# Ledger of designs, part 18: miniprotein binders against Protein EXORDIUM-like 6 (EXL6)

Target 1, 305 residues: Protein EXORDIUM-like 6 (EXL6), of Arabidopsis thaliana (Mouse-ear cress) (q9m8t8)
Amino acid sequence: REPPSQIPNGTLDLSLLWYGQFTPTQKERVHDFIESLNFDAKEGLDPKVSAWWKVVESYQERFEVKDIYRQKKSNRTVAPRIKVKVVRSYVDEKMKYGKELTMGNGEKLVETAIGNMSKVVPVVLLSAQVRAHGVGFCDGTCQHNALAKIKGQKEPRRYIMVSNPEVECPGECAWPFHTADKGPRGMTYQPASGEVGADALVIQLATGLADLATNPDLTKSLFKSETTPYNDDVKKNHESSSMYIVDPATKCTRVFGSGAFPGFTGRIRVDPITGGAFNSHGINHLKFLIPSIWDPKTKSCWTPM
Below, E stands for the ipSAE of ESMFold2; O stands for the ipSAE of OpenDDE; V2 stands for 0.75 times the mean of E and O plus 0.25 times the DockQ between their complexes.

## First folded at step 9 (miniprotein)

Design y4 (from x4 with L24F; at its last look DockQ between E and O 0.84; V2 from the best seeds 0.75)
Fold by OpenDDE base, look of step 9:
Structure y4 (fold): chain B 305 residues (1-305), chain A 98 residues (1-98)
Amino acid sequence: as target 1 above (305 residues)
Amino acid sequence: SPEELKLEELKEEIYFLEIMIKYFEELVREAEELGDPELIKFAERALEFLEKLIKELEEALKELKGTGDPEVEEAKEKLEELKKRIEELRKKLEELKE
């Protein structure tokens, strides 16, 4: 089959479930961040959230997709674009399953986020009021990229679950906007949004999205079409490849800039007016602090700065 | 203008540098008081980073065409002040190792 004249892009349709009470700033910050992923402004301040997302997209080159997107004339491999869109937003302020979540309740939240939509990626956001220990949070992490079995569906569905750690475990998941509980207290900064919970939530979401988008299983789902020469029979053991890394953003936890070491974020910027720390720009020049991503070629954490 | 944007970025990095220096000055004081060798090591690593960063920022400011711009001159002056603070930090750390 002739390669398509245009590189087919993948699309992540997100269905958001807001579980608990969120501030307007928190909701806006999450939406702004998501919109920033595909905001390719030619002009403006660097570095950009979209450039960070391009690194995530580049992971597709490690898979069979590289053959699909190889330009015949230039022998240049072009990574496909992954467009991210919010297609649904549901709010449960009453917290139907209570403040203390169990694993079983967590699965139900994922089901709720999916609803009747077959192709969406459910994103469950837990407010600061939620006790998330029962679903595995506040034990070194406040985000999950995982598979859930959904009632009535044959195949498990990939989901992202993130928690606002500002109340339950800020020392574990809100650094560098809060002192760390483990290791050196480290240097702390003000959040660019003005709210610790909002910026911490974005870090968790960014980590989850990056880990999800670089997962081989997702690649198959994004590019499996009648028009794409995706051969399911080619059991290419991508997992055995030295270039394959699971959860590249999680691997680079607490690295936000070049020169990072325990207790130090690395090279970042601080707004002299607000005191807010950031390492990237999104839509309308909004300032974000986002995690680094493991680069298997250089065997180091890639940072925006 | 592109130059104005670059200057803005440099100001943000200079401010970051200042915050780092303040933090590590405090750490050195704590290290002196507690005699904690781990804090000293941490401070030494930070010092190396600071020295590298300040040199990069100085070079970046020199590349700005706006020689004579009051804002550029102010930024240069600020860097000179910060450079002095870094030198003092180095001296203190050396004394702690003795």
Scores: ipSAE 0.729, ipTM 0.891, lowest interface PAE 0.6, mean pLDDT 88
Fold by ESMFold2, look of step 9:
Structure y4 (fold): chain B 305 residues (1-305), chain A 98 residues (1-98)
Amino acid sequence: as target 1 above (305 residues)
Amino acid sequence: SPEELKLEELKEEIYFLEIMIKYFEELVREAEELGDPELIKFAERALEFLEKLIKELEEALKELKGTGDPEVEEAKEKLEELKKRIEELRKKLEELKE
């Protein structure tokens, strides 16, 4: 029997900067979610966080790299796998740049998260103590996946920034764990972790990771090699194809399950013991509420449930 | 076993359904008292969802292999209770739409 074709794997190396004070629950929740992305258990309850991540990984097929992922005997296309790894955590509880961030200080936080590491994705997590409107939060935006110009570097750096919204803008960025501030306020739920901020941070991080992992620049860097085919021409033609979409998780903001509409999450679950809302299972029997991902083929949000 | 895991997943969905029904029972009462057309429209969309979901859960429970299992029978009884509550909500909503 012929073994499956060797499928190249990539690693998404994250450098976390925790800016301000976070509870143990908030830190553990984020780490447990990240670990759950790599946890491909065959047993246990569905839907799984890792299955959601496989959907994110499958989005890479939109770059016309089909031949490297086809299993020879099954005639199936198999997307490349992305292992998500935290390679550094740095904690700044004293908040070197204060509680009122500017775009410039935001860029310095990204630089700090990078440190001396040339191939990491910096992830800046802002505590509830921080007023993050000066870096673009709480005005239609609840997480960032963006490029920053870093002083002393020729090329801009891709980063993720998330902010605990439980104080500054819970009605915009912590729904469904807080009443929405616009439109149908709808039904709200308890956070599965017991902390609004912890579960909101997971939603924001999951959104940022999905948007980042589907970015052509990152996909190219993860799988580019002499032995790994990658179709550069897809990037040149993305403006002419409705199948390509920027930031597909952000496109599905506030959609958590099938049948969602304004004020309603869609189909999810509620834990009868804790009262927590969720739509996926991770490591250690943990339960997470994670965002949907826009599918340009169906022109709708792919939902965990 | 796979059937035991499926039952546990269904029980989590049945609980979600119960929580939604409780919420919308209160919402429909508010809409009835105020005559708020936006609350009525929101309830219409939600009830359509609930009616579809309960049918799916009924079919999933019937497909479980463990006939005579007390937990399966308890879940079926719970769904019948919730089904009646959804039917009453539909009746009230149609009265509000005149």
Scores: ipSAE 0.719, ipTM 0.884, lowest interface PAE 0.9, mean pLDDT 81
ESMFold2 (binder alone), look of step 9: mean pLDDT 82; pTM 0.793

Design y5 (from x4 with L5Y E8W; at its last look DockQ between E and O 0.90; V2 from the best seeds 0.78)
Fold by ESMFold2, look of step 9:
Structure y5 (fold): chain B 305 residues (1-305), chain A 98 residues (1-98)
Amino acid sequence: as target 1 above (305 residues)
Amino acid sequence: SPEEYKLWELKEEIYFLEIMIKYLEELVREAEELGDPELIKFAERALEFLEKLIKELEEALKELKGTGDPEVEEAKEKLEELKKRIEELRKKLEELKE
């Protein structure tokens, strides 16, 4: 078959599990953020959430094996699009496994989020009521993109887990909407949604989504192509010879704008009417504060502003 | 209009600048009371950022075509107020570094 001129577009199908009680604002904020990733309006206000997502999509350019496909004569390359879609939501307000999670119960939540679906990315969202130290949170992070061993499956499954940190460890994971526990005294701001937990969830989820979507293990799942296969050997060869950056959004933790340094977000904006801090625009004129993404071309964090 | 859009963006950046200045004024006061050199170092980095940003905003305001627009003049007056506060912060910070 003929080599493709570009990696085809893909879809990232999310299956959400809402574990514990969430406010309407928290639920709406997460859904609005996800929808904003797909919203590519030219007339909207800049910076855009979708422009941020295009940086994530551009990582697939680095996994395009254009040298293998003999495409070196063209510098024009268009990164594939990744449509992010919530295909299922599960709700467990009663918290079947209690408020204090273990690694084992965490994996059971991932199994629940998968259900009987073979091609989803499970996303487990933990409410403020949940104590997640047992899954490794509140020790530098309140999200992770990880692998879980699933009952009855040979291969582990990739998942995202995030927590609302506003009760357990707001100083670890809710900055800049809460004073930081460690490091320099930092500047703080008001959340654009009006709720610390809602905007902290978006930061955690955005980080996990960016880290997951840049992970080459998902190339087969994200891109529905039957042309020249992007097999594991081709990816391994490309990865062994190029600068692959693991978890590029996590690498830019606590960087939200240009000129950031420990304790300072970098250049962002503040809405004079609401007092809310943000660095991007989504659907319905909503404003979001989202993390930065390491850009290996510039060897720096790509910031929305 | 494009100029109304740019003015609103500038107002959002000016308000960010104002919030940052308010925080830094409190931080410098705390650094004076405690004599904490780490607070002084943080304040210096933050103030350098503010000094660069306010020059950028000043230039962006000058490029707006609506001479005599009350909202543009209001933004210019606000920015001038913030410039004076930055200058006072610089003065106070230099005294502390001594």
Scores: ipSAE 0.785, ipTM 0.911, lowest interface PAE 0.7, mean pLDDT 82
Fold by OpenDDE base, look of step 9:
Structure y5 (fold): chain B 305 residues (1-305), chain A 98 residues (1-98)
Amino acid sequence: as target 1 above (305 residues)
Amino acid sequence: SPEEYKLWELKEEIYFLEIMIKYLEELVREAEELGDPELIKFAERALEFLEKLIKELEEALKELKGTGDPEVEEAKEKLEELKKRIEELRKKLEELKE
């Protein structure tokens, strides 16, 4: 089969595991955010969550897609789109492994999220009731993307794990909806959803998704075909490139708008009716506060505003 | 309409500006009470940001003035008020440095 003249779009199929008790608002907020990633409305308020996601997609062009373009003799450097969909949602309200998680239990949660599906990205969401210190949270971060060895599979699987920090460490992971534990008190705002845990969870999820989607391993998973062989040597070259940055969203932690500095979010907007802080619009004009992304070309954090 | 959206966005930014000014006013008071030089530095940086932002918002509003819209006039009045508050903050910070 002749390689397509255009780079095919990729798809991230997410399998969600809700571990613990979540409010309806929290669940809805997460789903709404995910749906907003590919919502390219021509009309509406700016900036948009989808524009933010386009920046994430652009990393493919910068680091991986160049080689794909060369292989396909394409003269157009258009970054492929990454469509994100929830294909499975599983709820464990009883918390089978308890509220105090160990690293071993964390891996089991990832296995549970994968189930029998071979191509899904497992996303494990931990409720506010879960003590997540055992899996490395509340020590400077409340999210991570990583590789887990799954029983019966030869290759490790990439996963996202996020925690609602509302109870366990709001001062570390819920800023700017909670006062920060370190540094200046800084400005604090109301969450756009009305729930600190919901909006904080979205920030963590957004960070995790951006970091995962910009990882070179994703290129292999999304674009590897029988007709387009993935060159492992290219991956090594990209990783060694001075322009390649791992976890670009994590690098820009606590930057939400232009002019940000310690204790200040940067330029954002506040809804005069609800008092909610936001820097982007999603589906149905929903307002979100999402993290910035490192731009290796400008050597700065790109912000929606 | 596109104009309505722009006006709405402007209102949201004006509200942000107002919140930030309130915060800075509190910060300056605290700095005065504690005599903390780090707070003063932080306040100065915040003030510079505010001065830049208000200028941008004024320019954006000017682009909308041709409509004679009462809401635009209200926004203009609000910006003038906030500008005055920023000027007062600058004066106070200068006094704290003396």
Scores: ipSAE 0.694, ipTM 0.876, lowest interface PAE 0.6, mean pLDDT 88
ESMFold2 (binder alone), look of step 9: mean pLDDT 83; pTM 0.817

Design y6 (from x4 with M20Q; at its last look DockQ between E and O 0.73; V2 from the best seeds 0.74)
Fold by ESMFold2, look of step 9:
Order: C-alpha cells, then structure tokens, then sequence
Structure y6 (fold): chain B 305 residues (1-305), chain A 98 residues (1-98)
C-alpha cells in the first residue's frame, strides 16, 4: 500500500498479570503512572512524567528517525511517540502457581500474561506475598526485563516482571523508601502514595518500560526500521553493543536527581503537605518518583530534576 | 501566577533540604558514636551538596519580587534557620575528621 514518508508513531500494548493480592492504592498507582506517560499537557508544574517518557522516545530519533531525516528537508518538526496502552488486566489472587517462584513457574506467569495475544508485552506484577528470589530478584536486580521461551513459539518473548519488595527485600529494592541493607548509607523518604510497595512498583515498572522501549529488537518492531547496527568488537562489551546503550534506565539505578551519588538520590522535592518525595508530575496533579535515564550523547544520566 | 508557582516549587525544595538536614544530623551523631569512616565520607559529600543547594535557594528566593509578602518572608526565615543548622553540621563534621 502507501508507504509513509515518515516512520509512524509506535505503540506499546501491555498485558498485565496481577499475581497475588494487591491493595487498591497499588493497583491505582500503577495505572495512574501508565496514563501519565501519555498525558502531554502544557499546563501544570514541571517536571512531567510525559517529559521523562519523551526522553525514552528520543532514543528512536537518535538511531532510526534522526539518521533518516539527515538527508530529508522537512518544513515541519515531527517526533515519533510511543503510546502505552493496557490491553488486558488479569488478576490471580489465588496464586495458581504458588507463592515461591522458580524459573519454570516464572515462565508460566509470562505465558498467562500473554494469553493468546501475539503482539503484547506481558507485565507480571508480583504481590508482597510472593517469594521471587528464585527468578533472580533481590540479588542486585529489582525488576526483570528479559526473554522467556514460550511453548509452541520459535522466538522468545520479551517481558517485564516487577514485585512489591516490602517483605522479601525492602532494603535492596524499596530504597529510597526503606533504608538500604548494605553498601553506602542511603537517605530515606516517604512514598507520595502513602504505600512503600505502590511507589516501589512504579520505580520498577518505569525502569522496565524504559529499558524495554529502547531495546533494538522491539524498537525495530515498533517503528519498522530496516537498519540495526551490530557490534562485532568483543574487546570492550562482552554482553552489549558498544554503539547502543543497553538498559539505559537500569544503567542509572538509584539516580533520581542531579547531584546523585551512591546512597543519595540527588535533587528531588518533598511535598510539605503529604510528606511524599517526588521528581515528576502526572495526571490529576499526582506526584511520582521515577528513575533517571542514561543519555548516550552526554554520557551521563539524564535526571528529571 | 508564575511567581506563585515558583514559590510553591521553592517551598518543596526547602522542605527537601530540611529533611536532608535532619537525616544528616542523625548520621553525624551516629558517626561520632561509631567512628565509622564510611559514614564520615558520606556525610561530607551530602553536606557539600546541601551547602550548594541552600545558596541556590537563597538566590531564587531573593529574585521573587514579592517583597513584603508574608509567605516569601516566612520562607526566607526558614531558610536562614536551615543555614545555621548546616553551619553547625559543618563544624561537627570537621571535628570528626580530626
């Protein structure tokens, strides 16, 4: 049919599986954060969650759209956007596969989140009652953005898995809302939602979404790019390409504002009425604490503040 | 108005500063008791950040053209109180280094 003169905007369709028991605040917080990614209002206080998401979107401009436009004069400024939609939300309060996860049960949860949908990103949210150490949580990892082998499919599927860390590893994965259990001393704050688990889930989900949306394989699928750089140089990067930044939000773990250093968030704000810590604004005047994103141009973490 | 939004932003940053000062006061007391060099190093880096931030907030608050505004004056008084606490922290931290 008609090829576009510009790469179309991308879409990220999420299929959520809520595994275990969650509070209404936890569920609403996650949904409000996701809606805030798409909410591009000019009014209100900065920084905005949508502005943070535009930084994620700009990675498409740097590696696909911007290079294409170098030889094309345009009389309009057009930037690609990624709409994030929840297309399915399934709740398993009974925890069909039990409270203790293994790699096998983890794959079953991903399969459940996918269902019969071929074009979704499964997002598995684990409640505080779930022990997730067996799938790699709480050992330097607080969200899981990985590939799963799906029975009956040749190609693995990319997924996001997050957990409410309040019980299993709050000192590892709920900072800055809980004192860190090892390493540099960390200053702590109150969660803006009033619940440690709700705001920790948002940090984990934001990290996973940013890392997933900048993944070259998914970027190609989202934007139909024909070109992908390849790194054949094995000297510097055993596990990643030296030309692309892999997992840019994970690369800035525990950086929430300018001037951050291990154990210190950097410059953020605290709401004097609620006591909640934040660095961004979303829908309905909600306030969120979200991670920073590695900027390959400046070779530093882009911070919301 | 733009100045009302800026004042709201400054109040949120002043409150952040106050929380950091409270935490650092507890941390320095812990460092005195334990003699832990890691706590002392952390406190030094954090205090340097707070000393820079308070100067930025003082300049931003001065630029607000609400001279005589009770809320602006209240914020200025709060910042001066925090400045004194930062100076006390600096003194205590220098004693610990010796």
Amino acid sequence: as target 1 above (305 residues)
Amino acid sequence: SPEELKLEELKEEIYFLEIQIKYLEELVREAEELGDPELIKFAERALEFLEKLIKELEEALKELKGTGDPEVEEAKEKLEELKKRIEELRKKLEELKE
Scores: ipSAE 0.732, ipTM 0.891, lowest interface PAE 0.8, mean pLDDT 80
Fold by OpenDDE base, look of step 9:
Structure y6 (fold): chain B 305 residues (1-305), chain A 98 residues (1-98)
Amino acid sequence: as target 1 above (305 residues)
Amino acid sequence: SPEELKLEELKEEIYFLEIQIKYLEELVREAEELGDPELIKFAERALEFLEKLIKELEEALKELKGTGDPEVEEAKEKLEELKKRIEELRKKLEELKE
């Protein structure tokens, strides 16, 4: 079996590009979430964002460890840590490419996010003011991982792009903080941050980061079965393949807790004071709602709760 | 203390349970009025989930050390109340299926 794809040096150095106007709460929420990924506090309330990230990290050993996906609380797998940090931040409040993005403009944003740095993961965040239909958003998703060809570079660069859906398509991407456009009319909840856009952005970012970290090479895929042979040559980039999953977090869209079904989040918690919905704790006891991750062994979505 | 933290976690889950029951009560009323079989199915599935959850929470509360803690007792009382509401919902749903 081929060894699993690993993130170089066990680090994700993020270069953030804030395209459009963001509230202080939105910016703070994103930064707080990122910092929470590697916050390994022994004390405090469970479950933790860092524990969720440890499960993401465990995917690096998917071919070596049988019970790698940690569905059982007692099973600790030893996997290389993935340190995530923001190394650069750009702000374009004027939106130099306009509010309506094309695919071409999207690529330019990625270039801007990379700048002169050779070893960063560009993360492009689009504000609520941006119309992101042109880059494929508001059609079932508001985040994606992709490869961009960058001028002057031989190899394409991996990037994450996320959008704040609160204005353009809240019914598609802001559930459960907004009524869903499709499916049963389920209960809606308050965002833990107090802002729908902030918490929705975190869900999108968390999904993107998880997908990137579990599959750092988009040419490779996660197996649905432990017994499935790994063959990169035959099954590269086949998202439609029944045998492989390339985006384990995206696969579990709208699953936030155990027992989830269409129109129902599953087992989550609600702050009795704020009414905010969450399923994990970050730095300084901040409460977050984060996505589930597909477990190819059990063929189900793993959740912290 | 670890026990205090666990109790806090349980309180958050109990509150989740409470708001879900309230929502389900409204949904069942709507289903009765509209006669929508899809709403009934949804309500039934949700109710099954809540029945499992309440049992888990009851067991978790029993495992807490400190019999006699006023906060623990309050939580137990709340769960008993919610259990009764769930039982009533089950009865109503059964009636709607007839």
Scores: ipSAE 0.752, ipTM 0.903, lowest interface PAE 0.6, mean pLDDT 88
ESMFold2 (binder alone), look of step 9: mean pLDDT 84; pTM 0.819

## First folded at step 10 (miniprotein)

Design z1 (from y1 with A60E; at its last look DockQ between E and O 0.86; V2 from the best seeds 0.78)
Fold by OpenDDE base, look of step 10:
Structure z1 (fold): chain B 305 residues (1-305), chain A 97 residues (1-97)
Amino acid sequence: as target 1 above (305 residues)
Amino acid sequence: SPEELKLEELKEEIYFLEIMIKYLEELVREAEELGDPELIKFAERALEFLEKLIKELEEELKELKKGDPEVEEAKEKLEELKKRIEELRKKLEELKE
């Protein structure tokens, strides 16, 4: 069957596991951000979180278009939309596995986040109380998307794990809301939410989501249509595509606006009332600071501003 | 109105600019005291960015309704900031000599 001229829309059903104690602001901020991804308001202030997400969505077009082009020489494909929805939220305030996580415990958290749901993307959020060094955080990053082998499942499951860095490593992962440990002492800003941990957590989550959503493995899972002509042979060639970069948001870490350089965020906005730094608007005109995304065409970080 | 929204956006950028200028003023003072070449380089790079930004903001403000008191206020603020940037440039040039 001829591949459809339009790539089907995908859905990311997120299952959230809140590990540790989170403030209401932190929880609200995460939910508001996620809801902002698909909030395509025609009116309002720019830039928009949804516009940022459209750039993320465009990555799938690049991969699929190549495949479609190879098959049908179709010149015009519409980028698929990726709807993001929280379908489950589980809170473990008692921290069943303790404050100090091991890799093994991390995997168990992913299992917990998945539960009995076969199609969800587990998102594990670690509170500021958690020592996440054992799972690879506070060593240059406070988020990752990865594959976990889940007991009883044949295929590994992709997950996102993020940490609130406000206590353990704010200098690594909370910039620009905290002074950076490395590089020039850049200017620091107030978080738009009023909480460093909340806004830092959103940056990590945004990075993780963008990296996950641009991963070729996700394309396979998103397009459930029996008719996806993904010949197994095409998989091998996608890795060779000069246009694909793994983890495009991670690649643009600490770039928040145009003109960014080490120690400088780039062009962003600051709310004159709150002092909060932001580069995008979400639902209800909420202000967010979100990461840039690597554009393989321009070989530069695309910024909201 | 679209113009009001645009002006609000510009005000937020102007405020960003002001914060950056203030930071740079402190940085330049520190650089002068310490003689740190890395600080000077950073300040120069930041200043170049700000000089570009201020020009862009000036052009954007020109596109807004002339005679609007809020627009005029924004223009005046931008002019003030422009002078501060010019002074920073002068100081940085002196530090390079």
Scores: ipSAE 0.726, ipTM 0.897, lowest interface PAE 0.6, mean pLDDT 89
Fold by ESMFold2, look of step 10:
Structure z1 (fold): chain B 305 residues (1-305), chain A 97 residues (1-97)
Amino acid sequence: as target 1 above (305 residues)
Amino acid sequence: SPEELKLEELKEEIYFLEIMIKYLEELVREAEELGDPELIKFAERALEFLEKLIKELEEELKELKKGDPEVEEAKEKLEELKKRIEELRKKLEELKE
């Protein structure tokens, strides 16, 4: 019997563009959440943001990454670790391309976030001042994990775009921190950070990161190597895997704990001192409310609680 | 200690339960005023969840150190919330009739 195989570790390098005005709390909250993904301390409070991220990492095992890296089949294969790192932050408070986004201006924002960096995932964060309906926000969509065709480049680039929804569509994209516009009345809670926009951005970013990291088409960019571990002859497998588990965090939109149903988050916690709602802990014992992840084996949303 | 951490977690869940009960009490009053069957359906699902959760929390508290003043205070809080859940159940059954 061969020794247990380990799927190679990967790195997800993010380049952030902060478009418009953001409060210090909003910026700190996003950075603290990202750092919390990598924070694997033994001590501390459960559930952990890093434990949630380990569920995301386990999808590489389910996407048959073993075949890509030519590992033998084994039920003893360990899942890869995916380190998430912010390698560049750009701030455009003056909003060079205006407050009203179109597909064209949206692509320019992605281009700006990329800069001259060939191996990054651009993340565009839109402030509350920005009207993002023109790029598909607020029509059932509260974050983007998508491909953009960048002028001067042959290959499209994968990107994440999130928006502070406090002004344009809080009832659609800031629940449970704002009353829902549609469906049952919906129970609401206070954001653990004290700011609706900050915690809504975290939910959207967490969703986008989980959907991106589980997407087999991006496996090449996740796993650093002088020789690419990605095998060109597995294109059909990428399509099939993508079709089976496409956007598993988006599939669990508005599910935050066990027993969730429309208008109800499911089982979560509330801090008796601050009143903030949460289902996980990050660095410095910070409390976060993060989304659930579809589990195709159970045909249900995996919840932090 | 592990027991102190568990008690802190339970207090956070108890507070979550209290927030849900307060919201549901307001929702049931609104359902009576409006006669809205969708509010009644939502309240029924939420109340069923609360009835299950409070039982789980009671069992978890029983496993903690007896005589600890904070544990006893949490148990008293759950008994208060349990009575509020029972009153909500009574009210909701009257509305469904």
Scores: ipSAE 0.789, ipTM 0.917, lowest interface PAE 0.6, mean pLDDT 82
ESMFold2 (binder alone), look of step 10: mean pLDDT 86; pTM 0.840

